# Ledger of designs, part 5: miniprotein binders against tRNA-splicing endonuclease (endA)

Target 1, 353 residues: tRNA-splicing endonuclease (endA), of Methanosarcina mazei (q8pzi1)
Amino acid sequence: MNLLKTQLKGDRVLAGKEAVAELYKTGYFGRPKDDGLELSLVEAAYLQSRGKLDIELEGKLLGFRAFFEQASLRQQNFELKYIVYKDLKERGYYVQPSAADFRVYPRGSHPGKSAAKIFVHVLSERQPLSVKLLQESVASAENVHKQFILAVVDEESDLTFYEIKSASPKGEMPEPFPAVKADATFLEDRVIAWDAEASGALYSRGFYGKMLDPERLQLSLVESLYLFSRGVIVVRDRKGKIFSFDEFVEKASEIEGSFLRKYSAYKALRDSGHVVKTGFKFGTHFRVYRKVESIEKIPHSEYLVNVIPEDYEFRLPVMSGAVRLANSVRKRMLFAVEKGEEVEYLDIGRVKM

## First folded at step 3 (miniprotein)

Design cd (from c7 with R20L E24F K27R K28A E31W K34R E69K K73Y R76L E77A K80L K83E)
Fold by ESMFold2-Fast, scan of step 3:
Structure cd (fold): chain B 353 residues (1-353), chain A 98 residues (1-98)
Amino acid sequence: as target 1 above (353 residues)
Amino acid sequence: GKKVRITVEVRAKSPEEARLLAEFILRALKWKLRERHPDVEVKIEVREEDGKVRIEVTVEADSPEEARKLIEYIALALELELEERNPDVEVKIEVEEE
């Protein structure tokens, strides 16, 4: 039997009524329209590669290479979309073209059984990714109860999938702060609290800082500002003069890049009931714990947090590197998007499709 | 300027895992040094020797006092991070003046 005959027209491939029975009703390829079947360029290329159809352009039969070249001229990023589509089909998924590139049905499901549950957006690793546009895409997917997956194609045509979702992390740490007051000194690039009882309470009950010895607690600058803003510590310079809030902010900002942005995220996480520690490890700003019951039994952190501005543009190799390395130590990567006093979170993880 | 070398050695269940963990520590050092000391020159080398991965970070500073301050900062940052490492991962840190 001869292969189904189709025609390339614009950004679509058109097939007759027989294709509805042979491709749509059996495999859910294309969209029925006007007694025929409309295939996307990606679907047509895949089906042609599987020997299911012939594609003609103005009466000329196109081989796979000729069609691929025509499709590339007719659709932006066709090559990347084809790579992703073919991979998902070979994994056994049912896939439909969409405005977000693809809608995907979960494993063991198809269009006749349930709704699509996954949106897939395709990008080259060289393409910058706007955080603002990413947040809008994620929100759109979540509003219709679908997962948002980013498919990144590298120079070697290797494919990596990332699940991106908004997060509203909630900790389980008790409020308010321990009822303590501590005198502290701003030394070069850190703050040291001197009162043994208060330092012990801040460390063992609040899980702030690190004990330098049994009587002295070293605090990061973001921890110090947080405790200072709540009247828990009083910070002095080396000559004994008390800092005002504004003086502390000015000095900290001279020492630490993006201090106020990091502080906003630190404050938001602490205010939502988390224990937060500085994230020098793994190249992130913070390590975050939902609950810590005892200093003797501190769990491994659940999240690594990197703070970014709302107008941030991801370079995908940087994003991929951060997520890959976080996965290698079994932690989740959370990006805190700073919007002045408000902080929104994106949870980015590598997924196996 | 005085040069200071900090060496981090990582041993894990596999050389690949050690390399990935070493890259995490390297990234943390590079990010924190660049955030606070953008004028500091940092040379970073990753080598696999004797079944372990070594990271060597060389920092150039304007004075011996500044070099000591940077050493203390780097050592403290690494010590703070390492307290949460997995029990089956071994990390050794050495600091040397050059």
Scores: ipSAE 0.000, ipTM 0.152, lowest interface PAE 22.0, mean pLDDT 77

Design ce (from c7 with E24Y K27L K28A E31L K34E E69L K73F E77A K80W K83R)
Fold by ESMFold2-Fast, scan of step 3:
Structure ce (fold): chain B 353 residues (1-353), chain A 98 residues (1-98)
Amino acid sequence: as target 1 above (353 residues)
Amino acid sequence: GKKVRITVEVRAKSPEEARRLAEYILLALKLKLEERHPDVEVKIEVREEDGKVRIEVTVEADSPEEARLLIEFIARALEWELRERNPDVEVKIEVEEE
């Protein structure tokens, strides 16, 4: 049982033929090349820490600290990648380098048995994360039938894994909408529907708004525009003038930030058969229900939804906080990315590897 | 075999900076593709147009659909890495079979 002698060269550590038998055929470390074995810097650091190899640079033997410092000069974010690699190896996974940092084999599998099913991208919690690039990366990973996972390393070197996937949520609310017509008035920052019968139907069958009293329903601005656009309500100003769609959007946009963006997401969710509740009870734009049968027995919402623009950049602590909040109340966190008239969804959840 | 083409367009604060970034992307893409798929033949062409640098990468493989998906993923991963370091850069990637 002698230590394997290896050489640091560029962004790789090179080992001889003996390493193929001792490291690759037994543990799938490295990549056989020529008659030897080529190890990534994180693999070499891990194996050196386990007393499996000696690493030389230009004839000089490097201790762990010296090698780690050299590796950090040769690979961006080496320390973060090493933290993640070591964690995955200690959990019993087989891990190989990739363009997205790592390819991980399913638990109980290895390179000789199946294809890698997980791409892991390593980030410091301080790194900004472009939503557009994230969506493209997730879609590309899904196109090659792999999960996309973010490994986020915080300031204390604590590691959290997040699975990010595209979503196309579909509700089960029955059609059709209540066949009612209601007169409503735009007042300050809300819309009030006055007719008792229509108000009752919108509330009890459509799960819209909140009853102010037995005869009057208060609607949020996005709910109001949705019902107005379906011809269910007629919205007037205090002088009795009926709003056009564009006039309503203009007035609502003066009151509520990002109104049209939120409306697009609200409309998409309602059109896909969901009950959508507005407001910031859990610090999100919407609470979304797949099916609601009775106002007296409203189930737990399936999703918490935040609406973001296509040019949004996540601050990872904010993303992590949102995901933890959803998990703590037993809901999934969904980010609705507004792209004009189209809305796309990212489902972000914490995973335990 | 069939050919798969990937086009990368880079725009930055100056054409010179865009060219330097494009050359880095090209080199990184070539090295990472060869590392993962050493049996794949790669042809690379670089052109400057309208203040941007355009890189066309053509790959010939026996399984062009699989090569296309992997090249697309590699390109997106490289764009992610580049954008983290250079937030003002714009990168456009297109993939098509020839």
Scores: ipSAE 0.000, ipTM 0.254, lowest interface PAE 14.8, mean pLDDT 78

Design cf (from cd with L20I F24L W31F Y73W L80F)
Fold by ESMFold2-Fast, scan of step 3:
Structure cf (fold): chain B 353 residues (1-353), chain A 98 residues (1-98)
Amino acid sequence: as target 1 above (353 residues)
Amino acid sequence: GKKVRITVEVRAKSPEEARILAELILRALKFKLRERHPDVEVKIEVREEDGKVRIEVTVEADSPEEARKLIEWIALALEFELEERNPDVEVKIEVEEE
């Protein structure tokens, strides 16, 4: 039988010296403290459910239900954390409580053999997730060379795990644009470049836009501003007046929601050596290619990219949908976070534990 | 706004080790708060007891919910910094509204 007597105190369960040998040295539950063992509430609930210990509160023995109710009062989201903890334990992982919720040891390892490599944060599917706080958590994990994983619990208590990491994508294109100049006109929601030679070069060597006919190139507004800002095209209105940068931004912003934010991300990706295709082919803002050798042999894009503001709050079903979309076409999902003059990237992917 | 207090308890085998850990915790807290949360006012008090160092951090924010979120993410950052250096470090979050 060997049921250990333990005491519920605050947000911990305290066990005597025998628990160190029976729980910590065998299964790495809890942490040795003074002459005994200190267990978290999720560890204690799991061990109680397996018949390994009895829990008392102020001299009264608590059954599993009574203890679970007490734990729920003492720890926010205890129920969700227990679901995740139990799942990881049943998969054979060694798991320790942490400020993130859990730290997890790699398969085939345990405390004392190696450091934990994974931090798991538990969320309800209904909980909004701040991008700013998420980026801080990811950066903190990466600073110590650990993975950051979200464990999302849905309304049916099903678990989905997502790895989130920062990204600094770098392309292999030698030049951001060909050395040409073209005259262009701003139309409804796009720009047309008129010079045949320059249009051909922008399309076949720079991989910009779409040929309207053999001599004319259709450019999206973000592509146009990028080329205009580098002096590759001169953009005029229908009456022949040349746009300034600010006039172009103003007009484009009237036509396209979040234009300047999308432009910042487009510019950052192009400047880092990528080919970037615009439009809604996969329901994202951009498709991104590390290297394109010729227009006749365009590879599959490496990334789908959605641009979001710094103050964005993820709705987890929307995040899950975007990740699922990228996976269905065998691409990675990047979220480009616009922060004034700079752009930062989060790479979010579904993982199996 | 309301004031929210967190308590971080650090256990160490010697007073010197406790002091080193306390300094690391203070450095990490101040860095994270200054970099990402400049609108949050933080007051930090350190108490030494035999074998233990207790660090009390008071955060003044406009809502208890936002203060709690910030405190939880700060505790996460602290654990990331400390895990490979001292597995005996405990981060306990006790939230008191003043």
Scores: ipSAE 0.000, ipTM 0.317, lowest interface PAE 15.2, mean pLDDT 79

Design cg (from ce with Y24W L31F L69I F73L W80F)
Fold by ESMFold2-Fast, scan of step 3:
Structure cg (fold): chain B 353 residues (1-353), chain A 98 residues (1-98)
Amino acid sequence: as target 1 above (353 residues)
Amino acid sequence: GKKVRITVEVRAKSPEEARRLAEWILLALKFKLEERHPDVEVKIEVREEDGKVRIEVTVEADSPEEARILIELIARALEFELRERNPDVEVKIEVEEE
């Protein structure tokens, strides 16, 4: 048996017509073009490592190291892409290079049987990841009904895979607040509601705040503004003056960083029928419940939520830590991206390939 | 069980601010632990030394893996609160097994 002879040209490796039968029709490597076969650099490196082909450059036969060095000069992030490609191939997947790095076929399928279902994007853990670019990539995959996977390569060449998808979480709570009215006072960094019946209803039926005693309810600033904006509570300062909406926002913003951004997300989640608890309980801004029937039996929250601006740049170790934290408490991690008056969600979870 | 001790040195505007931060951390930890490990006890102490406020958190963990998870929760809760109030914060984590 003779090895297939190929030529390195630009960012691809070109093979003759025989390679179509030997590599494409058997293993779906490359793409047929002009009576020959066009291989990506990662495919060619993988096939060369398996002893399936020889690669020549300008009349010179290249060994694996020489080809790998040439490929690294010709393609950005070639080494990272090769690590991911090789891993997926060794797991038995059919993988095709694409503009989003790779298209992957489901287990037990191949290009001749079904469409690719997974887009894989490759990054080093040291590279910053723009939330805007991430949302665009996720939207592109979702528009063609594909799963978007981020493959992160660490400095030890270990791989971690993350599934990222847009989310439109909907809760099942029938009303965002109980039909009560209460007087409340703005204190140092919180609001206290004084009426026992209203406080009890807000806590036990609306699942707002924390009871300090049977007659007094402590509310966070975002909870307070939400209830105040709906006329459920009237908030006064220590001297008895009633706050306007703008006066409340000004005072709260002096106390709490990114208050309006957090409030926008809190409001969106409550308006969509969720119970939302604050307080960084799990190192996130919120924990979110789809449905709560009684205060005596509160279920595990479904989501942990971090609110970020639309110009946010993920540091991948921080993202990894947040996802690992959510997984450790058996919850999903949502990032709420604040875009003016709108909030969009990214659901990020670790996945096993 | 094993006990995990976490020490955080923080530069707060006043001892009152440090006390409020300690209360916040305690509430976050008690919520997590009471839902998953209701028999676990959490101790938080606030000490003022050399013009700095030191917060010590002690929890009993069932395993080294659970201890690591608790350390991550405490460190992250502290990072979010302290970053918003005092960006120049140092966190020192010490693990002690008994």
Scores: ipSAE 0.000, ipTM 0.192, lowest interface PAE 15.8, mean pLDDT 77

Design ch (from ca with L24F F31W L69F W73L Y77W)
Fold by ESMFold2-Fast, scan of step 3:
Formats: C-alpha cells, sequence, structure tokens
Structure ch (fold): chain B 353 residues (1-353), chain A 98 residues (1-98)
C-alpha cells in the first residue's frame, strides 16, 4: 500500500483521496484539495525516489530520470529547489512550499504541532541579489515572526545556509564624547589633535583615534567630522583656516571614497552608544564594540561592518567571503545600508541546519 | 622604484582551514593595498604546499619610506589581530626590503 498512482499536471502532481491518508496525514506532504492531494514537483520527486508513488504523464509511466527532466521543464530552478528540499528532508525537517520557496518547521516539530518558524529562499551562487529585495524578504519573514534563511547552491551542488536578520544594535557606552575641546589640524589625509590633555581624554575615555606619542592623537576622517560636528574639536587647515562641515566633507571626499556614506554609518553607531574603530584592519569599514571599560581591557568587537548604498547588489560569492571573514575572527558580519537620513542594518551569518 | 616584499605562510590543523584563511588574507591584502593605494605597483604570488599556503606580496613605490610604511601596516594587522584571533592557525610573516 505504499505505492500510489499519481498524474503530472502542469507544475503539480495530483493524487487521489487515498494519498491524503498515506502522505499528508502521516508525513504532511502536499496540500489537500477537493477530495484529493496536490503535490509540488519537488515533493513528488522526493517521494518517487523513496518508492512511495508512481507518476504518469498522459498514460505513460515516468521513471525518476524522466520525471526529473519533465519537472525541470515545468518549474524554474527545479534542480536547485530539489537539492535544498532533499537536504532538509534528510536532516529530518518537515518542509512545505511557500511564496519564499520553503517554510520549515523547527527541529522536533511538524505542521500538526506548531507553526513553521523558518522561511528558506533558494538561489544559485551566480544570481545577483539586490539589497532592496533582500530587506523586503527579511522584513516579510520578521513580520510573521519567522527566521529568514538563504540557501545558496554552488556549481558543484554544494549547499550553504545563511541566516539574515535586521538589526538595531544598541551599545552601552553612557556618553559618546568626553567633555573636552581640542584644536586639530587637517594634514594630508588625516587629522591631528595637538593638546595632550584633550587627546588623552579622547583616546582613553572616548576610545577615538590612535596616539602618535603622549601628546598627539591621530584621528580618522570620519572620527574627526563626528567630533567636529559635536563641537568637541575645531579642525583647521595648515594655514589656520577653520573648516565648515561642508568644506570638511568636500576635502575628505577627495581623499576617501564614499566618505559621507561611511560617516553616516559611523555617526549612527556612535550615537547608539558603540565604540567604533576605523582603518580597514580586517578589510571592513568598521569594528564595533557594545561596551569598552578601559584601554587596557578592550573586549572582542561584536561586529565587523561594511557600509553599502541602498541600491547595492550583492554578488553571493562576495557576501559569502564577507561572512567567512567575520567568522574567521569570531565576529558577526553587519551590513549598514545608508538611506539618506537613516541607516538600517542587516546581520548575515552562516548557519548549520 | 623601491620594492618591499611581505611573505605570509599559513598553516592550520586542516588544509581546508589553511586555504580558507589564506583566501581571507589574500582578499584583505588586495583591499588594503589596491583599493586604498592604487598609485603603487603590487605583485601577489600564491603557492600551496603540504597543507600550507604561502602568499608573497611585493609593493613597489616611489620612495622606500612609502613602500615600507604600507608593508609594516599590513604586517602589524596580521601579527596583532589575525594571529591572535585565530590561535588554531600558524601564520609566519617575513618582510624583506630591496
Amino acid sequence: as target 1 above (353 residues)
Amino acid sequence: GKKVRITVEVRAKSPERARALAEFILEALKWKLLRRHPDVEVKIEVREEDGKVRIEVTVEADSPERARFLIELIAEWLELELKRRNPDVEVKIEVEEE
């Protein structure tokens, strides 16, 4: 009684009412419709491979290869979806088709016990992914309290899973600025603060810049503009002329690509109570710390941060590389999406299913 | 022109781990040198031998001070940040001036 006769119709496989009892009530395959069961092509292929059903097309019985070929003609990305579906089923998950591609039930649960908790979206590693579409997909999942997983299939049919979530990081630093004022000079590609007392306070209490010697602090351009915008430093050129905000942005933009975008993200992170380190040490724009108590006890940073424009398009190997980068130094990868007056965050990490 | 070379040799408990970190180092070196300093000439050579990966980066600049500064900045990053945070990996760094 394990073998059921079914019919391939369009992008579905149709089974009679006996399949509801044998496949849906026991294993939650397909969807009951009218007095029968409607199986997705991926579900039908999986069940056929396990000897649970026969599939016919116009009176002709299809073997697994023939059915797989038909399914590939009838559904875009069928092979990729089958690879992902089979992997999840063999890991013991209950999986149902969804608008995202799949919805997955948590380990040890099933459709009769609880709601699905995971949306899985399937992509080839060769397909570009816009940050706008990614943010929309993540927001849709989060709106219904589900985890969003990206399943990436490479040229060798190897599968990698990424969890993507929105982030609203909040630091625990009580004040982003020490209560000091300093004169500083814009020199070539950097800013130097000259006053020993103010430099010491900015470095030891604010965790800004790098001490060149006991009396002088080197500040990055984004740190300098941030401190300048708050009245903590006054920045002059070599001739003593004070910069305006716009003049500083203009000069810094000549030196550093995407300066204003990076500044917006730096400002947002500092304003939310974080210590932010610049300098591309790990090949990212920033390292971000939730709390730093002293210069002698700097903890591991929580995030590596890359700043991207709202029209950015991910190449999946580049995204994979950034996530691997963060994992290699035991940090999370955070993408700061610059949207004019706002900065939004995507937290992307590799996961094991 | 003046040349300074940095050699990075990565060895880990598994060849896969060594390769992954070497790929990360290679991408970081390309970003730090090529993206930020397009005015310098950079040559990168990669070799894989007996479960280790060797990366040689040669930087040529108008002055020895500039070439040395760039290589020392990279060497500082590798020694103080990468090796410390990846204790399962042996990273050997050598700097040579010409």
Scores: ipSAE 0.000, ipTM 0.086, lowest interface PAE 27.0, mean pLDDT 79

Design ci (from c7 with T7A E9S E56Y E60L K92F E96L)
Fold by ESMFold2-Fast, scan of step 3:
Structure ci (fold): chain B 353 residues (1-353), chain A 98 residues (1-98)
Amino acid sequence: as target 1 above (353 residues)
Amino acid sequence: GKKVRIAVSVRAKSPEEARRLAEEILKKLKEKLKERHPDVEVKIEVREEDGKVRIYVTVLADSPEEARELIEKIARELEKELKERNPDVEVFIEVLEE
């Protein structure tokens, strides 16, 4: 058997000059340093499992189990990283380990031919994921024109890969509302618009609400605030007093959780030229349409949207469920990250490597 | 034939209550589909996902437009019925793209 002698030192495995020719020049394992080759713990474990090297610690040869146990003590998440590394190598990818993430070369390429195109971040399904840190990681990858992928390891050591990218969706609707005026009343948990012609126009041309009868339009609270803030409707309480913006927000917030956050996202999507349908038919906050020409022929929505705060922490099983739901209906899952008056979007989809 | 799907999700005060309502929906949906199109191939699956009980119905038909209209009508009837009986229960019904 062709075995190279190496030394475990710290969080690295050090090999001599011969390893540069046998491992780096042939398979792009490790990093040449001084007169030898420096291997990550993940690379060393993989190569040892294939009979390519012996690993010594303080004069004693380590079998695979002994080395794996030592590596686990020396590197956080070593077991998870090894599982992902081994999977990607078995799929035929060239992979470069880094301090935080893996860099992966596209199929048919290698480090000597081109730059890495994929950044892979490894997580346990039990680990919470900060949306702020996720956005920073995605932006960092996109700034160097790389794809960002999460590799999620479950308790059975099964892998699921997710591509995450920033999005800036643009619709094709010419105006978010028709040029009408309507009087409306806030009743219990909804708003009713009373003007028959204006109600018909809001429904058939603006695609707002649902007709309660031929003369009255029922609007959701986020739709109502949007139209009210543009002077399209005037909203009164049951005694005829007109709501201020703040009074409407206060009352709506008592009825709907996270009302103002949902409103910010609704407004941003409408202002960017989309038709937005409210309600929870899939358990998402919105269904979003790029263009709607007629109420009689509404196309399929392009996106399902969930609105989250800037300080949100993803629970990976919940994220997985949302992505699976969108996939089952052949829609894209967008997470709208609310930041005051600005909204940023993350497009999350499951991918096969 | 082309496939048309429908998803029904139920969220209630307890997982047990949500499951009972989901089973009621499943029974009624199965009866209505068999009654109107007995020669149409139907696959039904119940899953617990993200704290909700979900029912997936897949229909294979030679006329996908007619099948979609029927499923949409049944879904709207069931949504109305459940909301009238259980106003504090969240029910999500949608015809899925295929």
Scores: ipSAE 0.000, ipTM 0.125, lowest interface PAE 22.7, mean pLDDT 78

Design cj (from c7 with R5L E9W E41Y E45F E56S T58A)
Fold by ESMFold2-Fast, scan of step 3:
Structure cj (fold): chain B 353 residues (1-353), chain A 98 residues (1-98)
Amino acid sequence: as target 1 above (353 residues)
Amino acid sequence: GKKVLITVWVRAKSPEEARRLAEEILKKLKEKLKERHPDVYVKIFVREEDGKVRISVAVEADSPEEARELIEKIARELEKELKERNPDVEVKIEVEEE
């Protein structure tokens, strides 16, 4: 067999017109340009490994190792991109290099049949991932109606794929507020509401807190501030003095780390019609329900929620662990990004390619 | 679509100031691109080195000639504006077609 002759130039590999017929028209490799074919470095490496072409640099033929080393000098994260590209090709996908790393065509489709529907971004498990940049990348993909997928390469070169999408979760719960205000006291690290009628309504219809006994309701600090801010409860200290909003926030912040950030997310989720409970048993901030009809028959929660600041940088093993945990208990993993008065959500799930 | 790589290097009195200025440039660039080419995909790479902040913006568009000319024009205008307002700041903007 006489292999196709190509030339490495910059971050591309150039082939003649024969390559258009043999590689592009048959397998959609590369991009036709002038009377030839322009291949990306990952495409060229893949095709060289398959015995489809020879690569020359300044008059010298490069073996696979020599070309791989040259490609690594010319493209950041080339090795990781090659691992992902090769995996997707071996699964039967048509893949095009893009500004997002890769555009992927759905199974059973190709560039001549339909548009690409998936953007794939490649990362090492050791690289930090800025939430701000991630949200912008996800928004860019969603603006053109494409899925955004992270391909994470671990130290053993194993791949895990995650779909990331923005979310605007909406619950089906009415606002369950009693007709009268309940009196409550801030005690140590919690709040106790004393009015039996209001306490019963908050618990049985709103699914707030936990009954301490038939007449008294124990509330978490985020639940208490939410109800206080809506005028449903009045919170006093042990001496009977009423808290202001700011005084409550100051005291609660001394007791709970990131209290105000967690409160912002709690408020947003409740205001959007959800029942929100502690996620402690799952290692998250919250577990969230779209609809709860009865205290006697509480369904499984739909979401686990971790609240993060807008300048947060994901460590990929931590992200992976949270997603795996949520999946193991048949829930979705939401990250609530706190942006002052606003909260935005990222829905992250593992996908099989 | 056609690919254009825009790289912005910023050096300022502190890494924090360099980052802030680079982010302002990126925000303006994105806003102008989205106004005229809402189908444009933008990917950002941020790197800090020797007190400089490098921000590389990869842009993909379906109308390559018009998009490229617009991107080059916007990049040149932003470079001029930034240097005029912040003469003590070192800035370099490079535009390459991929």
Scores: ipSAE 0.000, ipTM 0.145, lowest interface PAE 23.6, mean pLDDT 80

Design ck (from c7 with T7F E9Y E56L T58W E94L)
Fold by ESMFold2-Fast, scan of step 3:
Structure ck (fold): chain B 353 residues (1-353), chain A 98 residues (1-98)
Amino acid sequence: as target 1 above (353 residues)
Amino acid sequence: GKKVRIFVYVRAKSPEEARRLAEEILKKLKEKLKERHPDVEVKIEVREEDGKVRILVWVEADSPEEARELIEKIARELEKELKERNPDVEVKILVEEE
């Protein structure tokens, strides 16, 4: 009967001074401007659905469907943003729409008492996600001490929330390598170390490779190059010729896709004090352990790691699958972004709001 | 003076087709507006996403009411032409005063 009358203009809904008292001062909807209230399309749709206001377009009253259609034409991804906004509001959050997407206030707080703590970016599951743009968004949020959340909307309008943060993982393994020197041979797609004492030390104290028998150690190609570059092993071909670093990289790259990229990440993780296990047991490039005390007491790995190039574009179902798999085995999903000689990390996990 | 805003939304089977149709709409709209209102200034923003093209056009004129009526007439004519020629394409044109 006495609903607030508002007017749709451009990508905003304008209300009079009565709306400041009824919507802004009570629920922090909109932005006060020139004695009136300016509402985003998402806020207006939500309030209209709650019977709090009427929306007119040039004197013509719009029903909810008509307004929703107008809003969809005036704002990109309006439908997705509305789904996310409504969900957050129903969870009891105070939410401020922004030019990016949403700023969300922590539980028990609101715009009048503290700063927003959460930035929410809304995406369709069909939308590709640039790693470069993602890293920039995460860095921007972290620079102002905010949490960065992706809200992914699927075809059934179901929401999944992901927290994304930069990571600088630090392990607790001793930095000096075992003081050993091993002779090794490059055989087809693997390297075998032959010295029993050195092989035993690399396996039981360094947690490298897998023992073929009590005296011989099988190493992956990335493990082998790492140990070779540190002078811990000498790698020969079947005819006894010693590999140079470049010759090893060339041969390994012929056998293993993205070898040098994976090696850069492997090296960075080992250099930061982690135990790193290779192979696709869980469909990822690496399993990473912060600390391992003995081969008999290997804990669950902390991270599953996938190495990706700087120009990578996530397909959201693939990202979701990786995160779900890591969570199912009680591990975190870490993406190692290779930037030439440097490696940066993104920690992606599913969260409950 | 008062501004008249035009929102043009085009959905087609491919981003390339949507862009081509959007460019056609903008060209025809600009030509018809210049013919009848030479004093009009037009600012255009085009965005492409998921095979959809969104066009936001700002028009400033000395006679906003007359410019709006002309724009609405042109918009309806363009929607009809495009729908008849490309029945699988969705085109919507909205006109409002600031």
Scores: ipSAE 0.000, ipTM 0.272, lowest interface PAE 16.0, mean pLDDT 80

